# VH-VL binders against q9h9l3: the designs that were tried, part 289

Target 1, 176 residues: q9h9l3
Amino acid sequence: PRKMVAIDCEMVGTGPKGHVSSLARCSIVNYNGDVLYDEYILPPCHIVDYRTRWSGIRKQHMVNATPFKIARGQILKILTGKIVVGHAIHNDFKALQYFHPKSLTRDTSHIPPLNRKADCPENATMSLKHLTKKLLNRDIQVGKSGHSSVEDAQATMELYKLVEVEWEEHLARNPP

## First folded at step 13 (VH-VL)

Design M32 (framework fv_amlenetug)
Fold by ESMFold2-Fast, scan of step 13:
Structure M32 (fold): chain C 176 residues (1-176), chain A 120 residues (1-120), chain B 108 residues (1-108)
Amino acid sequence: as target 1 above (176 residues)
Amino acid sequence: EVQLLESGGGLVQTGGSLRLSCAASGFTFSNYAMTWVRQAPGKGLEWVSAISYDSDYTDYADSVKGRFTISRDNSQNTLYLQMNSLRAEDTAVYYCAKAKWAVAGPFDYWGQGTLVTVSS
Amino acid sequence: EIVLTQSPGTLSLSPGERATLSCRASQSVSSRYLAWYQQKPGQAPRLLIYGASTRATGIPDRFSGSGSGTDFTLTISRLEPEDFAVYYCQQYYSSPETFGQGTKVEIK
């Protein structure tokens, strides 16, 4: 079996009016939910908006943060050649300025059997928080201090494991 | 507590081969990069080789490329260094060390080392 | 490869004195990727500082690291008897990883 990891990134606002999303934290967990990587990442551009309510990132986290170029190299060594699970994962790959093969990508926001198990419309894009509560009976992203990318990555892996056998068989018959 | 225990060192003739082992305990071995660092008698530290948590990435010092092979068995919590075509300058204490992260990092825990003596 | 040069080679001091050890890189190394190790005779090295200034678990606050670019410093504010040892800097910024040649801190 091919190795599998789950990823979740936090982004801050850079560029005009803080509209550009730049990577500021990345968490990667293995199949069992153990943390393989969890670092704050310093964007190459000035941070206009920390988006703290959602990202959990504050100015203090940037003081010892890993520069983007270095963090990207480390992250790609973990992701390359592996099945990578995420939720709305295209945003994470965009922030990493990285292309991961679709055949090795699993997006829990676009897996019809997962929505079906949650009694949600198969073609809807459901939030990670909703799916986790519905299927794992666990509350994540609680409060207003920001999300934990570790918690989100762990929840994402656990959600995927609920449909792994069914979805891998589907992908084998219907390659992306 | 984190423990790393090297074994397999000894006396070997130039041109010979030797395999070092490092038994790890007290942490989830499969989540961290591992490394071999050597120290010749009375000399400083020299990094030899590293392997990522999943064996997808290995790296070697130029002095050992083509002669040494690093590998790991995550099911047995064991790191290996296969040393071939040994030279007198490979004589050193070989330390097993744990990297702080899955693919790289400073070396936060070290074994006691195992002595390799290469002579003719 | 990045060459790390430590100075002085030997530092002779008495307990209670301040030790300042230098590590210079042949090219710029981000402060995030510079570590310091302590090695006592017959023992394995022990990680003291990583990321140039972050103390490893269990390391007393008399040890501090600083620096960026090519110049890094390890400071021991008030030497204790157990601090007399050899100290190595190490970069993990670029492969191959390299160590400095070491600075021996000995009793005067």
Scores: ipSAE 0.265, ipTM 0.721, lowest interface PAE 4.2, mean pLDDT 90

Design M33 (framework fv_amlenetug)
Fold by ESMFold2-Fast, scan of step 13:
Structure M33 (fold): chain C 176 residues (1-176), chain A 120 residues (1-120), chain B 108 residues (1-108)
Amino acid sequence: as target 1 above (176 residues)
Amino acid sequence: EVQLLESGGGLVQTGGSLRLSCAASGFTFSNYAMTWVRQAPGKGLEWVSAISYDSDYTDYADSVKGRFTISRDNSQNTLYLQMNSLRAEDTAVYYCAKARLAIDSPFDYWGQGTLVTVSS
Amino acid sequence: EIVLTQSPGTLSLSPGERATLSCRASQSVSSRYLAWYQQKPGQAPRLLIYGASTRATGIPDRFSGSGSGTDFTLTISRLEPEDFAVYYCQQYYSSPETFGQGTKVEIK
């Protein structure tokens, strides 16, 4: 099989009333959970809302942040041709302004066997925090200082590994 | 330190009933699925029954279905196995085991077992 | 029901030798749902490997697992005196969960 990575991004609010989600941090880990990429990213637009409670992003993180255009190029080189695992991954791809092939995309928020293992309804959309606590007995996203995208990417990869063989067999029989 | 302590085993007549208990400590009992596995003298391991963290899901081996009932009391950190209509072939050491996480998990901690002997 | 067949039934080896234990399933088992346990006389089983290849916490590096589909292997690279025991494979892929009949690794 193809190489596999997991991604998690943090977004800040730009545009009118901060309603546009712009990439401000991206973390990518390999199959074993080793960090391949972790950078703060400077959006091309004025930041209206740091969304710090969720993103963990503060103004000081922007001082040495990688400009969006450069960060995007670096990230896409890592993702291209690989199986990419994420949680609600459409949001990450949208922030990257990138379309990854559906056949190489794995979204842990939409894998019925994973919900079943967590004793949750198969078609429910469960949070990463809930699934990680249920299946890995780990508390992530604790406190009010924001999420760690490295921690989230690592948890996402580990969750996918719990159903990897079963889900890959399902996808081989039922191609997306 | 995870500990599982089984009790309730003993000698019982064919057709009789027995209730096994497993006292759990050293982990948040209410977060994990639990299982019973038995081993007949000189034989291998046989999975008997499992229960989810919230008791909403239970499962049984065909050999015990309809005769055994698994249950748990999360407030007391205790797992139970109610055994009815016992047969000679139910004679075994019964182990209480903790699932690593959910019901579809390997068993990462085991008690020392309690012997059940069924005779005619 | 998925039947797991272990071979050999008994493996007689000396300390320092490599042990290779096989587990064959009657139908395909996702490797994510295969485990190996060690049991010594008078003791409860001990989880060694789960997900076919992931070592459980505290398990020495000399233990490794591999395999997929119907064929799975447990390898002990250099037998230590404490490794002489009975080893069971288990599938938790499909209900009912089943164990192999065991392979006894004995000193000789």
Scores: ipSAE 0.000, ipTM 0.451, lowest interface PAE 19.4, mean pLDDT 87

Design M34 (framework fv_amlenetug)
Fold by ESMFold2-Fast, scan of step 13:
Structure M34 (fold): chain C 176 residues (1-176), chain A 120 residues (1-120), chain B 108 residues (1-108)
Amino acid sequence: as target 1 above (176 residues)
Amino acid sequence: EVQLLESGGGLVQTGGSLRLSCAASGFTFSNYAMTWVRQAPGKGLEWVSAISYDSDYTDYADSVKGRFTISRDNSQNTLYLQMNSLRAEDTAVYYCAKARLAVESPFDYWGQGTLVTVSS
Amino acid sequence: EIVLTQSPGTLSLSPGERATLSCRASQSVSSRYLAWYQQKPGQAPRLLIYGASTRATGIPDRFSGSGSGTDFTLTISRLEPEDFAVYYCQQYYSSPETFGQGTKVEIK
């Protein structure tokens, strides 16, 4: 397969008043949308806010969750050396406590041609839900039980593929 | 539907070399980590080597490190184990097994194994 | 490396009885990165339990796993004739991956 993956993470609230975002689930798909990784992850700190409406995380998911240190090692084995696609991906990398080279990072929330195709202002930060509905005619993040990070990662890869040729050419001419 | 078929086993002399193959079908081979596990006659299971879905990571048991090399050909859906400097203690049935994930995880499907006999 | 010690070495039981198999790790296995396999003579191993307590697809509910830290247990609530086999525990928490030496469940 191509050396490109898409990632989507779910975070829960830890620290004072649950204001710190800690990794609690990570999904990674390959270029074709096949799942390479999808695990619940146990934060090293006490969870004070599951943020269930958005994260889909409940206490039951933590029972057999992979500890952060182990999950991070597994995830980094998949991400290292690859083009990594995500939506607002800086938040995912921050939760992973990981630096991924900017030259190999593709953020679908900051790709002007993608916003143009969606009839949105080029410099606006559009939600994954909006872009997916507008460009792929698909509803994601439906219901009140939280988001599916697998669904979000798959949608993110499909959105990137709509502008891949144009954007890779742009990056080759304008290296980060 | 998932099938793993090992081949390449046989009788080999101490100090010799042998290459095992495992042909995979019924799943997307390139998305999963693969492993070799061996079992000496009348003994328990011993993990030998593992390889990630993209060959970026390999790992070996200390007893085989430097002598065995694991590799895969994702275009042919085939896993390999190149065994060099074979010793009598390497005599075992060698199983090919599929991990549940692209990286380290339990082995959800196993082949039938291929017997390797090392003698002088 | 993490050494897994299984006990007893052999369990002699009759169909319908409960089997309890132990697996002790030389150091803590986090998030229950512990699996159980069944092996019948002349056959490849079969995954029964992973994550210490999650049954693999197609495994009957009479098989259950429990434990955390260094102490893990596989329980077969009512032995069927087909359950007489050798059982192995395996940790996939730390490299190298290791197996226990096995517990043979034999007919009395």
Scores: ipSAE 0.385, ipTM 0.760, lowest interface PAE 3.3, mean pLDDT 89

Design M35 (framework fv_amlenetug)
Fold by ESMFold2-Fast, scan of step 13:
Structure M35 (fold): chain C 176 residues (1-176), chain A 120 residues (1-120), chain B 108 residues (1-108)
Amino acid sequence: as target 1 above (176 residues)
Amino acid sequence: EVQLLESGGGLVQTGGSLRLSCAASGFTFSNYAMTWVRQAPGKGLEWVSAISYDSDYTDYADSVKGRFTISRDNSQNTLYLQMNSLRAEDTAVYYCAKARLSIAGPFDYWGQGTLVTVSS
Amino acid sequence: EIVLTQSPGTLSLSPGERATLSCRASQSVSSRYLAWYQQKPGQAPRLLIYGASTRATGIPDRFSGSGSGTDFTLTISRLEPEDFAVYYCQQYYSSPETFGQGTKVEIK
């Protein structure tokens, strides 16, 4: 049995007109929702747009933030060899410049049984906020102060647990 | 109350082997990285080895790499250091310490230390 | 490997005086990953400060830490008799983790 963690990242805008998404915070929780990692991360490029309304990141958070290369090393030490759960997780892996094996990746935005339980079309991509409200009766990402990546990672793990047995059986019969 | 109790130290000849143990209590052992730090008589602190909360990551000082192996048993709340091919330079008090984080220091709680003496 | 150099090697002071201890890194260290320890003869080290400026649990407010980049300082505002000890800085920013060589604070 492989260990399982859930991840959620926040990105800020770098590059021309802030169009590039660069990692600025990462939270990782274990199966029970305990925080294993939660750090602000300093991008190697100048931050053009903090995207505070969504990211929750402000200039003050960057003062003692961990540089990207060091944060990436720390994060990869936690993720390597584990089942990693996320929502639209390819965005997190892209921001980390990291390839995680498909066989060990679980994306709660692409699990048909989860959508079915939420009374949504099986093949639709539903937001984390919507699935969490429908299935856990919990409001996340509330207000204009930005998202909490810890809250999002915890919600993501709880959502996966609702379909874990069914989905792991499906994957065993239909390996990715 | 957090407690770390080292054992297994003693006198060993050059080229010999020794295994140190550290029994932990008073905290959720499986949530934190653990480390071994040594101190030679009259000298400063030298970090030896670390292991992540889940054993997936281990790290070693260059001076012990290939000779020492760190491991842990989360079901028994115990940390180990297997020391092989011991040299006179390995003579030191070995401290078990708890990292404040799941993969790295700083070290917020320390054991009493166990003395390892390596002689010909 | 990041080398931490502490200065002075020995501080000879009287109770009631201020102690200022320096730790200089061979390359930039994020302040989030710089710690200070106190060690008395025959005892294990005791964590004083982590993240350059955050006091560990139970540490008196006369101990304070500051600094960034390559230059870090531990200050003891008014030495008490029990503060005469050896002090070590430590970085946990980059592997391998390293300690400074220590500064001994002794009675004048």
Scores: ipSAE 0.006, ipTM 0.529, lowest interface PAE 13.0, mean pLDDT 88

Design M36 (framework fv_amlenetug)
Fold by ESMFold2-Fast, scan of step 13:
Structure M36 (fold): chain C 176 residues (1-176), chain A 121 residues (1-121), chain B 108 residues (1-108)
Amino acid sequence: as target 1 above (176 residues)
Amino acid sequence: EVQLLESGGGLVQTGGSLRLSCAASGFTFSNYAMTWVRQAPGKGLEWVSAISYDSDYTDYADSVKGRFTISRDNSQNTLYLQMNSLRAEDTAVYYCAKARLAVAGYPFDYWGQGTLVTVSS
Amino acid sequence: EIVLTQSPGTLSLSPGERATLSCRASQSVSSRYLAWYQQKPGQAPRLLIYGASTRATGIPDRFSGSGSGTDFTLTISRLEPEDFAVYYCQQYYSSPETFGQGTKVEIK
């Protein structure tokens, strides 16, 4: 019925001691895993910590990055009115300074049947890496050069598709 | 290899209608915004209309708003421009072009050959 | 609407010379939203530069873009015979998207 996309963002550290998470890359894929958006994003504040081990972001990526205000507008045009899938997606929405309706949000870190299929406690928050390995037999976020938000968004969509029918039926009976 | 092929151009009288088509191949059509850009004889480029990858967003130049309608059929890899109430000022070569991303407002990385629309009285 | 003004209207140069083309915006445009196109007679436009300075795929390194705010420049070092064409700048920062009127680079 409704169009569906998956999102994953990479954050860098800004503010005191680099403790504030600021958006520095966003990837959005469609239902089939094709990339609709993938841009490096320049935070409005000074970057204190690139967090390269996890983000994969280096100083070179910021040279031609899209300013936050502009990137936000582009991203919101893709997300608005769609079912948006993510993993711990509240962090992505927070970085975007955006509210997405709960009824159109799907968080693969909080879907009990998905955890059940992975032999994990239903209400535990499992990492994307763990669920992808258990359910798709694929290793993501490998090495020390940082994560790929494209790879993470694709894995997130594939994980959701494993429980889509069951979970959409649950949500229809139990609206959020 | 990316290819865009326009068709449907021709001679039409003022006040008439014409529908342009653009057949796309060599890329995943449904993942990109598409645009129409026109060029009057001996003149520069003028952006006409854009449509997002999923048809949720469309935009038009003020000169054509209310008269032209952009649409797409992702199952057929085809972009359309329905032109109504045509004026002499609409005479131009109409180019189909692909945006770099899924929503409008980006540079156009591939262009078709264009199709000539001549509006006369 | 953002108006882009290109100068000069025509550049008459010989192969091997350097071409410098200007594009001025009526209001500030983020450099990330400025593109340059090349159009040869009877052909469709071809994307050369986007984001003011990033070369499109397959574009030779003799083409370079620069600028910020309201003033942007396309430079062609050592013109080749195939570079004689009309060049257009475009902003995609604000709707409607607009093009400059073009600069014709012609052989002397």
Scores: ipSAE 0.238, ipTM 0.730, lowest interface PAE 4.5, mean pLDDT 89

Design M37 (framework fv_amlenetug)
Fold by ESMFold2-Fast, scan of step 13:
Structure M37 (fold): chain C 176 residues (1-176), chain A 121 residues (1-121), chain B 108 residues (1-108)
Amino acid sequence: as target 1 above (176 residues)
Amino acid sequence: EVQLLESGGGLVQTGGSLRLSCAASGFTFSNYAMTWVRQAPGKGLEWVSAISYDSDYTDYADSVKGRFTISRDNSQNTLYLQMNSLRAEDTAVYYCAKARGLAVAGPFDYWGQGTLVTVSS
Amino acid sequence: EIVLTQSPGTLSLSPGERATLSCRASQSVSSRYLAWYQQKPGQAPRLLIYGASTRATGIPDRFSGSGSGTDFTLTISRLEPEDFAVYYCQQYYSSPETFGQGTKVEIK
């Protein structure tokens, strides 16, 4: 339904030895998978490790990237008041330095019925790649140039739609 | 614990208007889609109208489109159905029902007792 | 719109017998979006099964649902006196939502 979006972020390493994860790309799609937002984002701190193998981020992507403060404002305007779907979404919110209400948050890495459908232990944290392959018969995060956050956000929305009715009922009876 | 109480039904003349109300309690009303389903005397169930949790989406059966308006007041936990240009074929018991979640599509897990609307000339 | 056809129209059985009710859709319906309701005279419908096979809260395990595509079945393994009622199937796969015409389960 309307008022539901899916988000996926890519992070790069900043701080000592690149151990701090800083937002470097964000993609947001609507219920049907249409792209609402997709921008490279320039962290306020020096990038020590692009983590290109995972993030797909390279130095050239930073040349015209949107500064963090501006990107954060744009993203929060899209997320505020909406149900936000993500995979391990705590990491995305942390990178955004943002609190989203738990009642409006849906994390596909913590939905037991979804793992059950994929023949996985209900309480295990399964990767987005594994769940998408098992349940949607689609290969994401293919190749050596890193992940596509648009592809990941679209897959996340489609996965949530598989359990939406069951999970919304569960949350209604067990409010967070 | 979940309770839905309809009111506003009664006898009305052809071409007249009625407003039905449904008072909800025992759940967080603003988190659920709501629907109206009717049943003519001795007949089966017919879906009439649905509204999303935030009122941004409404839907209507073709038989009532343009004549009926669904609305809700989340601050009062109340669902409404404004019925205009009533016809004899609108005679039915009208049920207020709760969707299981945000989707306006069923199934409907809780129903009110229903309120009878009789349209006569 | 999707038309749901229930059969039989009336099923006359005794307590302790098995009831098998059919619901056929005019086009394929994902099993995720099929429900069954029970209605007794003078009462509102009660949700029994949703997602074709998931029992609603408080519904006894003698009620079970199955099926996929265009053919769905509600089974009551051993009828109890309280089970004599009208049963409706519903699809919520495509708007408008539609109900079958109902199957009356009556005492012999």
Scores: ipSAE 0.000, ipTM 0.459, lowest interface PAE 18.1, mean pLDDT 86

Design M38 (framework fv_amlenetug)
Fold by ESMFold2-Fast, scan of step 13:
Structure M38 (fold): chain C 176 residues (1-176), chain A 119 residues (1-119), chain B 108 residues (1-108)
Amino acid sequence: as target 1 above (176 residues)
Amino acid sequence: EVQLLESGGGLVQTGGSLRLSCAASGFTFSNYAMTWVRQAPGKGLEWVSAISYDSDYTDYADSVKGRFTISRDNSQNTLYLQMNSLRAEDTAVYYCAKARLAVAPFDYWGQGTLVTVSS
Amino acid sequence: EIVLTQSPGTLSLSPGERATLSCRASQSVSSRYLAWYQQKPGQAPRLLIYGASTRATGIPDRFSGSGSGTDFTLTISRLEPEDFAVYYCQQYYSSPETFGQGTKVEIK
């Protein structure tokens, strides 16, 4: 059986002028899109900028949020040993302060066949919103109240499934 | 079908060392995290240590950290627990168990091996 | 570390009766990070329930789990002779993974 999950994280601004991105929400879904994890996460540093328009995070979400150290442990237990799919996933791993093996990582922002199917240049980094609209005919990240990391993780898994067979064959012949 | 078989238990003096082994069969060993759980005579269960499928992640209970080392040999389908600086409090039946999701919960267990630490 | 407290310590019941076992966590473990195990004398533990309410493979439907946050329950709807054992809850919300002290279900 295929051990694959998709992840999407939301970050808030911490540190000087809110320029440091700190994990504030993480969603993980399985191959079928069922939610395995979805928690608001309390950064260890003071939040300077909630970035609410993009993150969807508000001060009220921090009241029952899981502390970063605990959330990180929970998330790493789910990711360990699995193929992890994400969009611009290096940002998620950086926020988690985690290294996932490249051989088990699938980044939908850097899969040339996926861009080709969307009529986009193979070497361009297209947004999750654009690829999802073009290939799945579905609007995500609508409105100005922030993104849903669950919705984004689900869309990411569905996008990967469109190229899974050809991309896994490519990786088998051209190991990362 | 899944089978886990522990070995290496026995009587050892305080301050001594012992290495436990767990032979796995009936599943793709290299795909699953493994754990050691112990049970002192007449007492409850205590988690001791865990290791990911690729050995990238290991974790230990505070009571054994710095004294015990978990490792695995995926080519031999074997899990190990190296136990150093043993204390009377380490006396227990040691169970090898397979993780179901990541490093917990534990869906299959071995029969256990008894470790007795005495002065 | 998260402490799990099980109650009662002993349940004395007859075959055919309903058993209700409680597990309370010292802090929230959500609804996804709690498991229940059964152990008979001289045997290894057996996984019954994980994710608070999901039955493990091969576990009869008379076993059910419920709860979230800090309060969890294992219910055995109609005790069979084979069900008289010690039951442990386990949290895997945060390291170290911890177990409750156990509830013994014994014949009255």
Scores: ipSAE 0.006, ipTM 0.495, lowest interface PAE 14.7, mean pLDDT 87

